# Ledger of designs, part 412: VH-VL binders against q96il0

Target 1, 167 residues: q96il0
Amino acid sequence: APERGAERRDTAPSGVSRFCPPRKSCHDWIGPPDKYSNLRPVHFYIPENESPLEQKLRKLRQETQEWNQQFWANQNLTFSKEKEEFIHSRLKTKGLGLRTESGQKATLNAEEMADFYKEFLSKNFQKHMYYNRDWYKRNFAITFFMGKVALERIWNKLKQKQKKRSN
Below, E stands for the ipSAE of ESMFold2; O stands for the ipSAE of OpenDDE; V2 stands for 0.75 times the mean of E and O plus 0.25 times the DockQ between their complexes.

## First folded at step 19 (VH-VL)

Design I23 (framework fv_ebrasodebart; at its last look DockQ between E and O 0.35; V2 from the best seeds 0.63)
Fold by OpenDDE, look of step 19:
Structure I23 (fold): chain C 167 residues (1-167), chain A 120 residues (1-120), chain B 108 residues (1-108)
Amino acid sequence: as target 1 above (167 residues)
Amino acid sequence: QIQLVQSGAEVKKPGASVKVSCKASGYTFTEYYISWVRQAPGQGLEWMGWISAYESYTNYAQKLQGRVTMTTDTSTSTAYMELRSLRSDDTAVYYCARDHSYLPRGHDYWGQGTLVTVSS
Amino acid sequence: QAVLTQPPSVSVSPGQTASITCSGDKLGDRFAYWYQQKPGQSPVLVMYEDSERPSGIPERFSASNSGNTATLTISGTQAMDEADYYCQAWKSSGAHRVFGGGTKLTVL
């Protein structure tokens, strides 16, 4: 059985961009793209009178965001590594050095790189399918809790109106 | 009934590698993640990492980066954890645990644990 | 790294209420989980999502969060509740998890 080379899955360093929104913000803030995932983090607003259901929704959104950030950080790292290995392998096969005569990093042409992208996408197709499945399930759960929070807010407004009519 | 059954105890020398298996049953293996947790003798729990089905998603504890590899075999519903370059401080009971892929429900089912002893 | 801090030990008389705290930076932004571990046994999940109980966990177990502190409460503590208790949460960076140092609950 060919020794399936233990693909050293280097995990990306967990560097969440410390975007700090202004303290007086009553809204969610979107930060700059993270350097590893290239995803823009969202800083979620915390109301002064946050309900338990609102808190649960906020925490679920936060965990989903972190899950997503880590996934893409790892994917980008894997992509960069495999791309570099591909370039080096192809240059070696061509008898070319890693640097041009001018000292620049040797590159492959667009056609050769297209082969890499096709192979990479094919190899990672199942990974992306399962990612999408889990992403949709997480977002469905979030949307469901958003609906619950909306209903709770409506109910609370109705109770307040009834109390004002009884006085 | 949901069960996680781990491989037996291992004794290794420093610098060696160990591979622990965790066979899952009683649920759809591909719908959940497997987390690995270790506990040194008389110490607390240490989270090592997790893996999704088909190895589509992995996260390792920073302390174990480069030394740990988690894999799955979906045909046998088995998860594997390999730890390389073993040291004396790697002596611990190693647990596999089920984790949800999309809900924050924690580790709801655990294996019985595998003792790994690293001795010269 | 976000460290979850627990008291190393808590003692309670039978029938009294035990409270175990878990404190950590930004724990208020994350779900807390609680595990019970008896000597020579695997951990058992006793609380998830801050305050939810798994099936089979007695109603005397409850949990709450306030700010950056999660609290496990055991009302009417019994001798069988003597165990080590661990909190867990996601780290502030990445999809990593961290355990607290554990709390030994003794029923006197």
Scores: ipSAE 0.757, ipTM 0.902, lowest interface PAE 0.7, mean pLDDT 90
Fold by ESMFold2, look of step 19:
Structure I23 (fold): chain C 167 residues (1-167), chain A 120 residues (1-120), chain B 108 residues (1-108)
Amino acid sequence: as target 1 above (167 residues)
Amino acid sequence: QIQLVQSGAEVKKPGASVKVSCKASGYTFTEYYISWVRQAPGQGLEWMGWISAYESYTNYAQKLQGRVTMTTDTSTSTAYMELRSLRSDDTAVYYCARDHSYLPRGHDYWGQGTLVTVSS
Amino acid sequence: QAVLTQPPSVSVSPGQTASITCSGDKLGDRFAYWYQQKPGQSPVLVMYEDSERPSGIPERFSASNSGNTATLTISGTQAMDEADYYCQAWKSSGAHRVFGGGTKLTVL
């Protein structure tokens, strides 16, 4: 049977330098922050005797993680793009170049940047509110499946005890 | 009955843009995403991206990033897909499809499709 | 990234069992979906979550997904089942969906 730890080493997210999952693991584990989303991925354990219901739960958790990671990767990219556009616009208004004398990108100080941060947060407030709604709905669905898996495991445990007693 | 009704066929020149509409009815529009899928003549299906009803989450296929924009209007329960800088290989039938926002249900309802032809 | 490979065509006699495969690296770690498309029509979802059947889809449609292969199975195949069939799965990165190339099912 292939070991979960070995398989995890081949699935590390792009941009996560030198992270390697444990060679052998019987549990889910948390990796380092993803380069683009800044979220810590969960690497899911796949047991040998995974039931169809357990498979659906694992796949739903994995899809939800990927859904969430992509959302924040998109937001981080948007933040960086809009930050540069804001800096360029303010430098243009001040009659300054986009580069310093040494060729480095010109920038604004923290007080000058405060307008950007306020505008970005205000612009994205409703976006994050509706994202949070969908995030919580996904977690509710996961919890529902977790309940179904828990009941299945209890039933199988009772069935196993009944079989042992009759032998 | 759940329906997705799309705008009519369009003929475009290379370099132009097209905007296809998709009006949803028979369900709570704000509880679902809309995915866009296209199909070139005689070819298979290609997923283009999705958008949530409040535009809080938009994700585009890598191949189309930079050329596609998806929007919604919740007051009319309508989704839109705009494809810019059209090329001849963008000739296809464009479908909208409902996509569940939090369950792995797939594309359970589809629009009738909109043929977009790009030719000189 | 993820590529889903389907045979271009499958032929069966009426009443026999048709099997359409969809292959992709570690596809069994993802939910698989199946769509039926008849000429000139929009696709119709026929299986979701690997093996679940939507309301209105006949019981003769079933599906499985394990290892690198998902399989759509149609028992007692009828002339009305003649169509193109596409598998779909979640791409391994980027929260994207990907379709297989499609399989033309011919009945007789």
Scores: ipSAE 0.700, ipTM 0.874, lowest interface PAE 0.9, mean pLDDT 85
ESMFold2 (binder alone), look of step 19: mean pLDDT 91; pTM 0.941

Design I24 (framework fv_ebrasodebart; at its last look DockQ between E and O 0.51; V2 from the best seeds 0.66)
Fold by OpenDDE, look of step 19:
Structure I24 (fold): chain C 167 residues (1-167), chain A 120 residues (1-120), chain B 108 residues (1-108)
Amino acid sequence: as target 1 above (167 residues)
Amino acid sequence: QIQLVQSGAEVKKPGASVKVSCKASGYTFTEYYISWVRQAPGQGLEWMGWISAWESYTNYAQKLQGRVTMTTDTSTSTAYMELRSLRSDDTAVYYCARDHSYLPKGHDYWGQGTLVTVSS
Amino acid sequence: QAVLTQPPSVSVSPGQTASITCSGDKLGDRFAYWYQQKPGQSPVLVMYEDSERPSGIPERFSASNSGNTATLTISGTQAMDEADYYCQAWKSSGAHRVFGGGTKLTVL
């Protein structure tokens, strides 16, 4: 059985974007793209009188965001590594060095790179399917809790109106 | 019934590698993650990392980065944890635990643990 | 790295209420989980998502969060509740998890 080379799955370093929104913000803030995932992090607003349900929603959104950030950071790292290996392998097969005569990094043509992208997408197709499944399930849960929070807010407003009419 | 059954105890020398298995049953393996947790004798729990059952998504504790590899075999519903370059301080009971992929439910099921002893 | 801090030990008389705290930076932004471990046994999940109980966990177990502190409360503590208790949360980076140092609960 060919020793399936232990693909050293390098995990991306945990980079937390140090984007700090203004302290007086009453809204969610979107930070700059993360250097590893290329995803823009969201800083969620915390109300002064956050309900338990609102807190649960916020925490669920935060964990989902971190899950997503880490997934894409790892995917981007894997992509970059495999791309570099592909380029090196193809250059070697062509008898070309890693650097041109001018000292520039040797590159492959667009057609050769298209083969890499096709192969990479094919190889990672199942991974992306499972990712999408989990992403949709997480977002469905978030949306469900958003609905619950909306109902809670409506109910609280109705109670307040009734109390004002009784006084 | 949901069960995680781990491989037996291992004795290794410093510098060696150990591979612990965790066979899952009673649920759809590919819908969950497997986390690995270790506990040195008389010490607390240490999270090592997790892997998606579809093997493509892994996260390792920073302390173990480069030394640990987690894999899965979906055909046998088995997770594996390999720890390389073993040291005396790697002596611990190693646990596999089920983790939810899309809901934050924690480690709801645990293996029985595997004792790994690293001795000269 | 976000460290979760627990008291090393808590002692309680039978029938009294035990409280175990877990404190950490930004824990208020994360779900807390609680595990019970008895000697020679695997950990058992006793609380998840700050205050939810798994099936089979007695109602005397409850949990709450306030700011950056999670608290496990055991009302009417019994001798069988003597164990090590660990809190867990996600780290603020890398989708990693971290355990607290553990708390030994002694029922006197």
Scores: ipSAE 0.741, ipTM 0.896, lowest interface PAE 0.7, mean pLDDT 90
Fold by ESMFold2, look of step 19:
Structure I24 (fold): chain C 167 residues (1-167), chain A 120 residues (1-120), chain B 108 residues (1-108)
Amino acid sequence: as target 1 above (167 residues)
Amino acid sequence: QIQLVQSGAEVKKPGASVKVSCKASGYTFTEYYISWVRQAPGQGLEWMGWISAWESYTNYAQKLQGRVTMTTDTSTSTAYMELRSLRSDDTAVYYCARDHSYLPKGHDYWGQGTLVTVSS
Amino acid sequence: QAVLTQPPSVSVSPGQTASITCSGDKLGDRFAYWYQQKPGQSPVLVMYEDSERPSGIPERFSASNSGNTATLTISGTQAMDEADYYCQAWKSSGAHRVFGGGTKLTVL
C-alpha cells in the first residue's frame, strides 16, 4: 500500500492531529502526520455547489483515509507491544533485568533484534496481504466514483452548451 | 439467504468472561467484516467494534479497549466476541452484524441477538 | 467521543409525515445510516449512504444529511412503522462507528 511506504519514510513529529485547515481553502491539502498512525491526512476541499455524487466521492475518500489511519495506528501499537514483549522474554531467558544498573531500559544486540523483525514480518504477512486487498478495493471504488463524477460534469456541460445554442 | 445465527443466552457472575458466537451463511464470509453491537435493557445500540474475516483488521470502541477480543474461524464462517472482566452494566443483548469491507453499505444483516446477564 | 443526538420520541397520526432528526458536529460530512428496531427484534437497515434505500424497504422511507443534521422521513406513516429508530455514522474525530441514542416513533 503506498501509505505504509510513506509512513516508513516520514519522520515528522507527532502530536499535531488536531491541525485545522483554513476555512476557505479552494484545494485539498495535506496536514501534518497523525500522532498514532504517522500518516499525513488529506483535508478535502468542499465546493459550495457540490452535487450528491460529488458528496459521495468526498465522503468515501474521507472514510477510506480514516480506515487506513486506524489500521496503521493499530499496527504501530501492536509492533511496539510485541517488540517489548520479545525483549522482555529474551532478557528473562538470559537471567537479566528489564533495566540496567543505571536505570536505562535493557536492550538486545542487533542480531537478536533482527530475529524479532524477521518473526514479526513473517507473522504479519497474511494480515498485510488482506489489508492490501481491501486497500486496493477501496482505491478502485474511489476511482470508479471519480469516473462517474467526470461523466456527470461532462454531461452537465453538454446540456448547458446545447441550451445556450438553442436559446 | 443471508443469515447470522448467534449462540444462546448466558448468565455470568461479575469478573467472569463471555464468548458469543455468530455463524454466517448465504454469502462469502471472507468478503465482509463483522461488527458487534450491544444493547442494554431498555437502552440504545452501542457499537463495540469490528473484525475482518481474516483477522487482518480489528478495531474496538475505545470504551471497551483491553476488555474485548474479537476472532473468526473462516473454516466454519463464524465470528466470536469475548468480553472479559464482566460488570453488571455489561448486561445486554449482543448482536453481530455484517459490515462491508470497503463500501458504505451499513449493517445490512444482523444476528438474532444473544442475551448476556451479569449478576451476583 | 462523538455524539449523535436524536429526540427521545416522535408522535404522528396515521397517514401523516414523520421526521426523525440526528444531530452531530459536521454530520453532513459523513455517511449517515438509519436502522429500525421493533420490540423484541433485531435492528433492520432502512437507509444507507445518507439517502439510499435497501431493497425491500417501502418508498415512503427517505432520508437526507446536510450540515449538522441527518433526517429520516416517513411519508404516509402506518401503524407498522411504530418502532425505535437509530442513526449511525463514523465518529467525526476518528474511524469507528457511532449510534445515536434512538427515537421512539409512536403512531397514534
Scores: ipSAE 0.671, ipTM 0.859, lowest interface PAE 1.0, mean pLDDT 85
ESMFold2 (binder alone), look of step 19: mean pLDDT 90; pTM 0.929

Design I25 (framework fv_ebrasodebart; at its last look DockQ between E and O 0.38; V2 from the best seeds 0.65)
Fold by OpenDDE, look of step 19:
Structure I25 (fold): chain C 167 residues (1-167), chain A 120 residues (1-120), chain B 108 residues (1-108)
Amino acid sequence: as target 1 above (167 residues)
Amino acid sequence: QIQLVQSGAEVKKPGASVKVSCKASGYTFTEYYISWVRQAPGQGLEWMGWISDYESYTNYAQKLQGRVTMTTDTSTSTAYMELRSLRSDDTAVYYCARDHSYLPRGHDYWGQGTLVTVSS
Amino acid sequence: QAVLTQPPSVSVSPGQTASITCSGDKLGDRFAYWYQQKPGQSPVLVMYEDSERPSGIPERFSASNSGNTATLTISGTQAMDEADYYCQAWKSSGAHRVFGGGTKLTVL
């Protein structure tokens, strides 16, 4: 009995290849798209005098980004896997091999693939709804903290101006 | 009152599988994730993974990748954790814990734990 | 794997202040969470988002973060505070959560 090669389930290596921005960046840096999520990671700048509120905002943004990266990495892997399975199943049903006579990977036509996409979207509709909900809630929280940080910065500037006038 | 109620203790042989359930109540199940954490006897806490309210979003600890499957049943507000190919070192108390889906609030509610014993 | 390092044990006299540290690479870029676990019980969240206290947790519990070290502080430590304490954070390389090794707090 031929040992069915253990399909190496390409477990998405948990190592998002985090492009490390140059150490001297005084700004947020946007990396190249991640190979799994296709999302561009943001490297957040850390000010030397970061306030606790600024730090909280930064951490919230970072964790939200990581959550988002993982969601899409998993989604894309699932999509790719299911797509491949669909193609293989359909080709088999047609009595076609996985490769053409020319040695090229056999593909399905656009109509057949449309059925896959429709089914995939239908199956994942609720998942996407929950994702969107959570995405909006996270971003709302981030925006709220952005507002707080802005107010803190204004207040600190006003205090500094008052101290300079008193001296 | 918010509660997570887990299934009872399990005794398994090496190589077997175990499936632990966690029934959630007192909150909207779909607004939170369920994390699974285990604790070997006399050892620390080990994070295993989490699952969203929809089965398709899972995140597993690398050490358990390929052996663990987390699922949810939204109709019963129940989360499940299946661990396959059990080993003696999988002997632990397994906890389900609530995790916030959109805020970094940590595991604010925990199940009572399920002892899984793997013995020859 | 980003390992969170905790002291294995801390001892404190009643009424004194206990401090439990949790150190890890890039912990300054992540929120720290703290859990209390008493023998035979499930863990209880005592601190979240570095310094936020859940409802029902006594005010004597506080936490702070400085650089790559999170600190849980228990002021006026009571006998009932004797427990194992675990820090938790997101792993720097992914959305995995990691626990510290735990600290046994003994109230002498």
Scores: ipSAE 0.774, ipTM 0.914, lowest interface PAE 0.7, mean pLDDT 89
Fold by ESMFold2, look of step 19:
Structure I25 (fold): chain C 167 residues (1-167), chain A 120 residues (1-120), chain B 108 residues (1-108)
Amino acid sequence: as target 1 above (167 residues)
Amino acid sequence: QIQLVQSGAEVKKPGASVKVSCKASGYTFTEYYISWVRQAPGQGLEWMGWISDYESYTNYAQKLQGRVTMTTDTSTSTAYMELRSLRSDDTAVYYCARDHSYLPRGHDYWGQGTLVTVSS
Amino acid sequence: QAVLTQPPSVSVSPGQTASITCSGDKLGDRFAYWYQQKPGQSPVLVMYEDSERPSGIPERFSASNSGNTATLTISGTQAMDEADYYCQAWKSSGAHRVFGGGTKLTVL
């Protein structure tokens, strides 16, 4: 699968001070669509001095992404299987074969397929409602940890400011 | 008191199915998933899959895909695991374990285990 | 599918420090968990979120996770710590959990 992202190389700048930080991306980036879920994964930036709390936030975001991708991979498989079964059942009821004269899969027109989509949506409404509940719970937890990281960063900045004034 | 109570031991023949129950109490059932883990005699732990409180989301170990079905009954706070087409290597103790739905807390409470023996 | 490798056994004397390793490709990118199982009993969670200790687990239990290796450390090991220990994490891809093969800790 094709790469869809930017990446900076680790190089040293020419003719400068003793400090020469690597040239690396400091941002998350988005990869190609997952084959099964059709969702694009986020690739998370890992800083050199990541705190334990920052590590927990990053790992929670990664797990939430994987949790979400697996749900939609499962849902896409179910949709495809039930769609084929619906088409097969309706063609059989109409006395038609599963293949056209050319050997291509026989299909139903848009009006006939509307019954499938309506049926699928009604069957899966509760499933998606409880999925959304859990998805929002995970995002609330992520936001909570983001707040804790922000507070930690502010606190460390204030401690450095206090020590600097004492010198 | 948080508790997971499983159904009793079973003896099955190859090719049969088994369904193990796990009744939860002492906590808010809708905040947790149930994971199933098995352990063959003298062997390690093997994760089988998880199920959400309302069956809206199941996730099965690839090795068991097609042979395992997990269900729940939220009115009785009970989870079920059914394993079909049993083989001799399915002989194991089967555990249910609590699995937090949105925090990375691990399996903090486990059932007592259910021994399933598959013998000819 | 991802594999978590543990040594099959570790032996320590009472009062000494035991270290149990769990190795997996990029395991440090995942949360690691540790479970203790005594003979005839259900597993008990002893560490979660790499290094967090549940209420009721003695402070002598600690853990770390970085690179390809998570480590459970028991300082001042007691006879009651004799058990099988399992690590757990997500596999490298997907939402599947995986356990290590287990380590039998013997306290002589």
Scores: ipSAE 0.712, ipTM 0.884, lowest interface PAE 0.8, mean pLDDT 85
ESMFold2 (binder alone), look of step 19: mean pLDDT 89; pTM 0.925

Design I26 (framework fv_ebrasodebart; at its last look DockQ between E and O 0.57; V2 from the best seeds 0.69)
Fold by OpenDDE, look of step 19:
Structure I26 (fold): chain C 167 residues (1-167), chain A 120 residues (1-120), chain B 108 residues (1-108)
Amino acid sequence: as target 1 above (167 residues)
Amino acid sequence: QIQLVQSGAEVKKPGASVKVSCKASGYTFTEYYISWVRQAPGQGLEWMGWISAYESYENYAQKLQGRVTMTTDTSTSTAYMELRSLRSDDTAVYYCARDHSYLPRGHDYWGQGTLVTVSS
Amino acid sequence: QAVLTQPPSVSVSPGQTASITCSGDKLGDRFAYWYQQKPGQSPVLVMYEDSERPSGIPERFSASNSGNTATLTISGTQAMDEADYYCQAWKSSGAHRVFGGGTKLTVL
């Protein structure tokens, strides 16, 4: 069995950009794209009278966001590494240096890069399928809790109206 | 019944590598992640990392980055943890634990642990 | 690294209520998990998602969160509850997990 060389999967550093929204914000804030994942982080608003169900929803959204950020950060790192290795390998095969005579970084043409993209997508197809599955399951759970929170809010409003009518 | 069965105890020299296995049964292996946790003698629990089925998603603790590799074999429902460049401070009981892929349920099932001793 | 801080030990008399705290930066934004570990045994999940109890865990176990502190409460503590207890949460940066230092619960 060929020793599948332990591809040192360099994991992206866990440095999610700490976007700090204004302290007085009553809304969710969207930060700039993270430098590793290229995903925009959401800072979730915390109401003063947050219910336990609202808190659970918020935490579930936060953990899902972090899971997603880490996945894409790792994926982008892997992509960048494999792309660079591909370019170097192809240039070497062509007898070309890593730099042009003008000192610029040597690049491959669009057709050669298309081959890389096709190969990369094919190699990572299963990975993306399982990611999508898990992403949809997480979002389904979040949506379900959103529904519960909405129902709780309706119920609380109805109770308040009944109490006002009884007084 | 859900079970995680780990490989037996290992004795290694400094600089060597160890590979611990964790065979899962009683559930659909591909629907869950496997986390690895270690515990040095008389110390607390230390999270090492986790891996999904098909190696689609993996995360390692920063302290172990570059020395640890987690893998899975879906055909045998087995997870593996390899730790390289072993040191005396790597002497610990190593646990595999099940983790949910999409729900924050924590480590609901654990292996029995594997003692790894690093001695000169 | 977000460190979860636990008291190293808690002592309680049989039938009394034990309380174990876990404090950490931004723990209020994340779920807390609790594990029980008896000597020579694997850890057992006793609480998840701050306050949810797995099947088979006695009702005397409960958990809550307030701000950046999670609390495990054991009502009517029994001798069998003597163990090490660990809190766990996601790290504030990335999809990593971190344990607290552990708390030894002694039933006197």
Scores: ipSAE 0.767, ipTM 0.908, lowest interface PAE 0.7, mean pLDDT 90
Fold by ESMFold2, look of step 19:
Structure I26 (fold): chain C 167 residues (1-167), chain A 120 residues (1-120), chain B 108 residues (1-108)
Amino acid sequence: as target 1 above (167 residues)
Amino acid sequence: QIQLVQSGAEVKKPGASVKVSCKASGYTFTEYYISWVRQAPGQGLEWMGWISAYESYENYAQKLQGRVTMTTDTSTSTAYMELRSLRSDDTAVYYCARDHSYLPRGHDYWGQGTLVTVSS
Amino acid sequence: QAVLTQPPSVSVSPGQTASITCSGDKLGDRFAYWYQQKPGQSPVLVMYEDSERPSGIPERFSASNSGNTATLTISGTQAMDEADYYCQAWKSSGAHRVFGGGTKLTVL
């Protein structure tokens, strides 16, 4: 359980992603990590002859990806805010300033920061349990549709073999 | 017999806050999300955000970030939407609507709406 | 956030087929939903998942979604179908939903 998802936003500013999936790819494409969620988005392949069932599966996978990315983006922002508030509260209690003499933000040592991580996990335990339940339910639904698509493809190949034999 | 019953109309001054309630019945409240949608007089529908029944996931429209808070009370099967720092362009009918937690079913059940009028 | 564009109004004669469009960039890559709203009433879901019809919605309601356009089709249009119709989809980023501007269907 990485509690530092929000820290991954603290890298030096970089330009807009130049990600551009291949125009004629026949495969799903894994993009670069999203700046806010730190999750790698899937760019789904859309075949020329996509069936209605294949289309529903793709849209369900895409919707689930966006649902998941937004949850973790929200969590990362909350983590960053609560981490800063914890540090400021502890510095205030110790009578220390918010900045060092060099002008950098004052920090706490690793043992002090461990208290924050413990508190954050405990506070958000129930939230993450219900998120995991919804995540698993979404994946169950996706797996069910994958099975339906697999059966559709087998059926279509069987029909093609019957047509060729009658030719 | 699924129902979403909302609190009554309110009149507010600019700068005040409003909290609209939405009581659910006839289904398992904790298995669904609640979305909030508003409609200004003579205008279309505007999605405001959603919240899961256990408050494990809330998401707000960018326009409303920082001014809106959505909450739930599972013991009473009730969702709440609070809008702060009200402005005249917040005058609207506010709807709650049921949202499926993991299937793409849309807003299949709606509350009756709550008119919130913000007048100076 | 009017990412989805609908005509402001559509007029149809009774018994004819009404067609209400909803346009958005690559809308056919998203699930589309349709809601009916009569004056003074809450919206009612009439189509979901592009083309699925909820229980209790007449078979004369149908919908499709491809390319940049979703279409709600009402065959054998009746006077009681006179209402505002809104499309809805997920926007291209985040888990945010967006509605079209609405279409007033008039049955003359």
Scores: ipSAE 0.687, ipTM 0.871, lowest interface PAE 0.9, mean pLDDT 85
ESMFold2 (binder alone), look of step 19: mean pLDDT 90; pTM 0.934

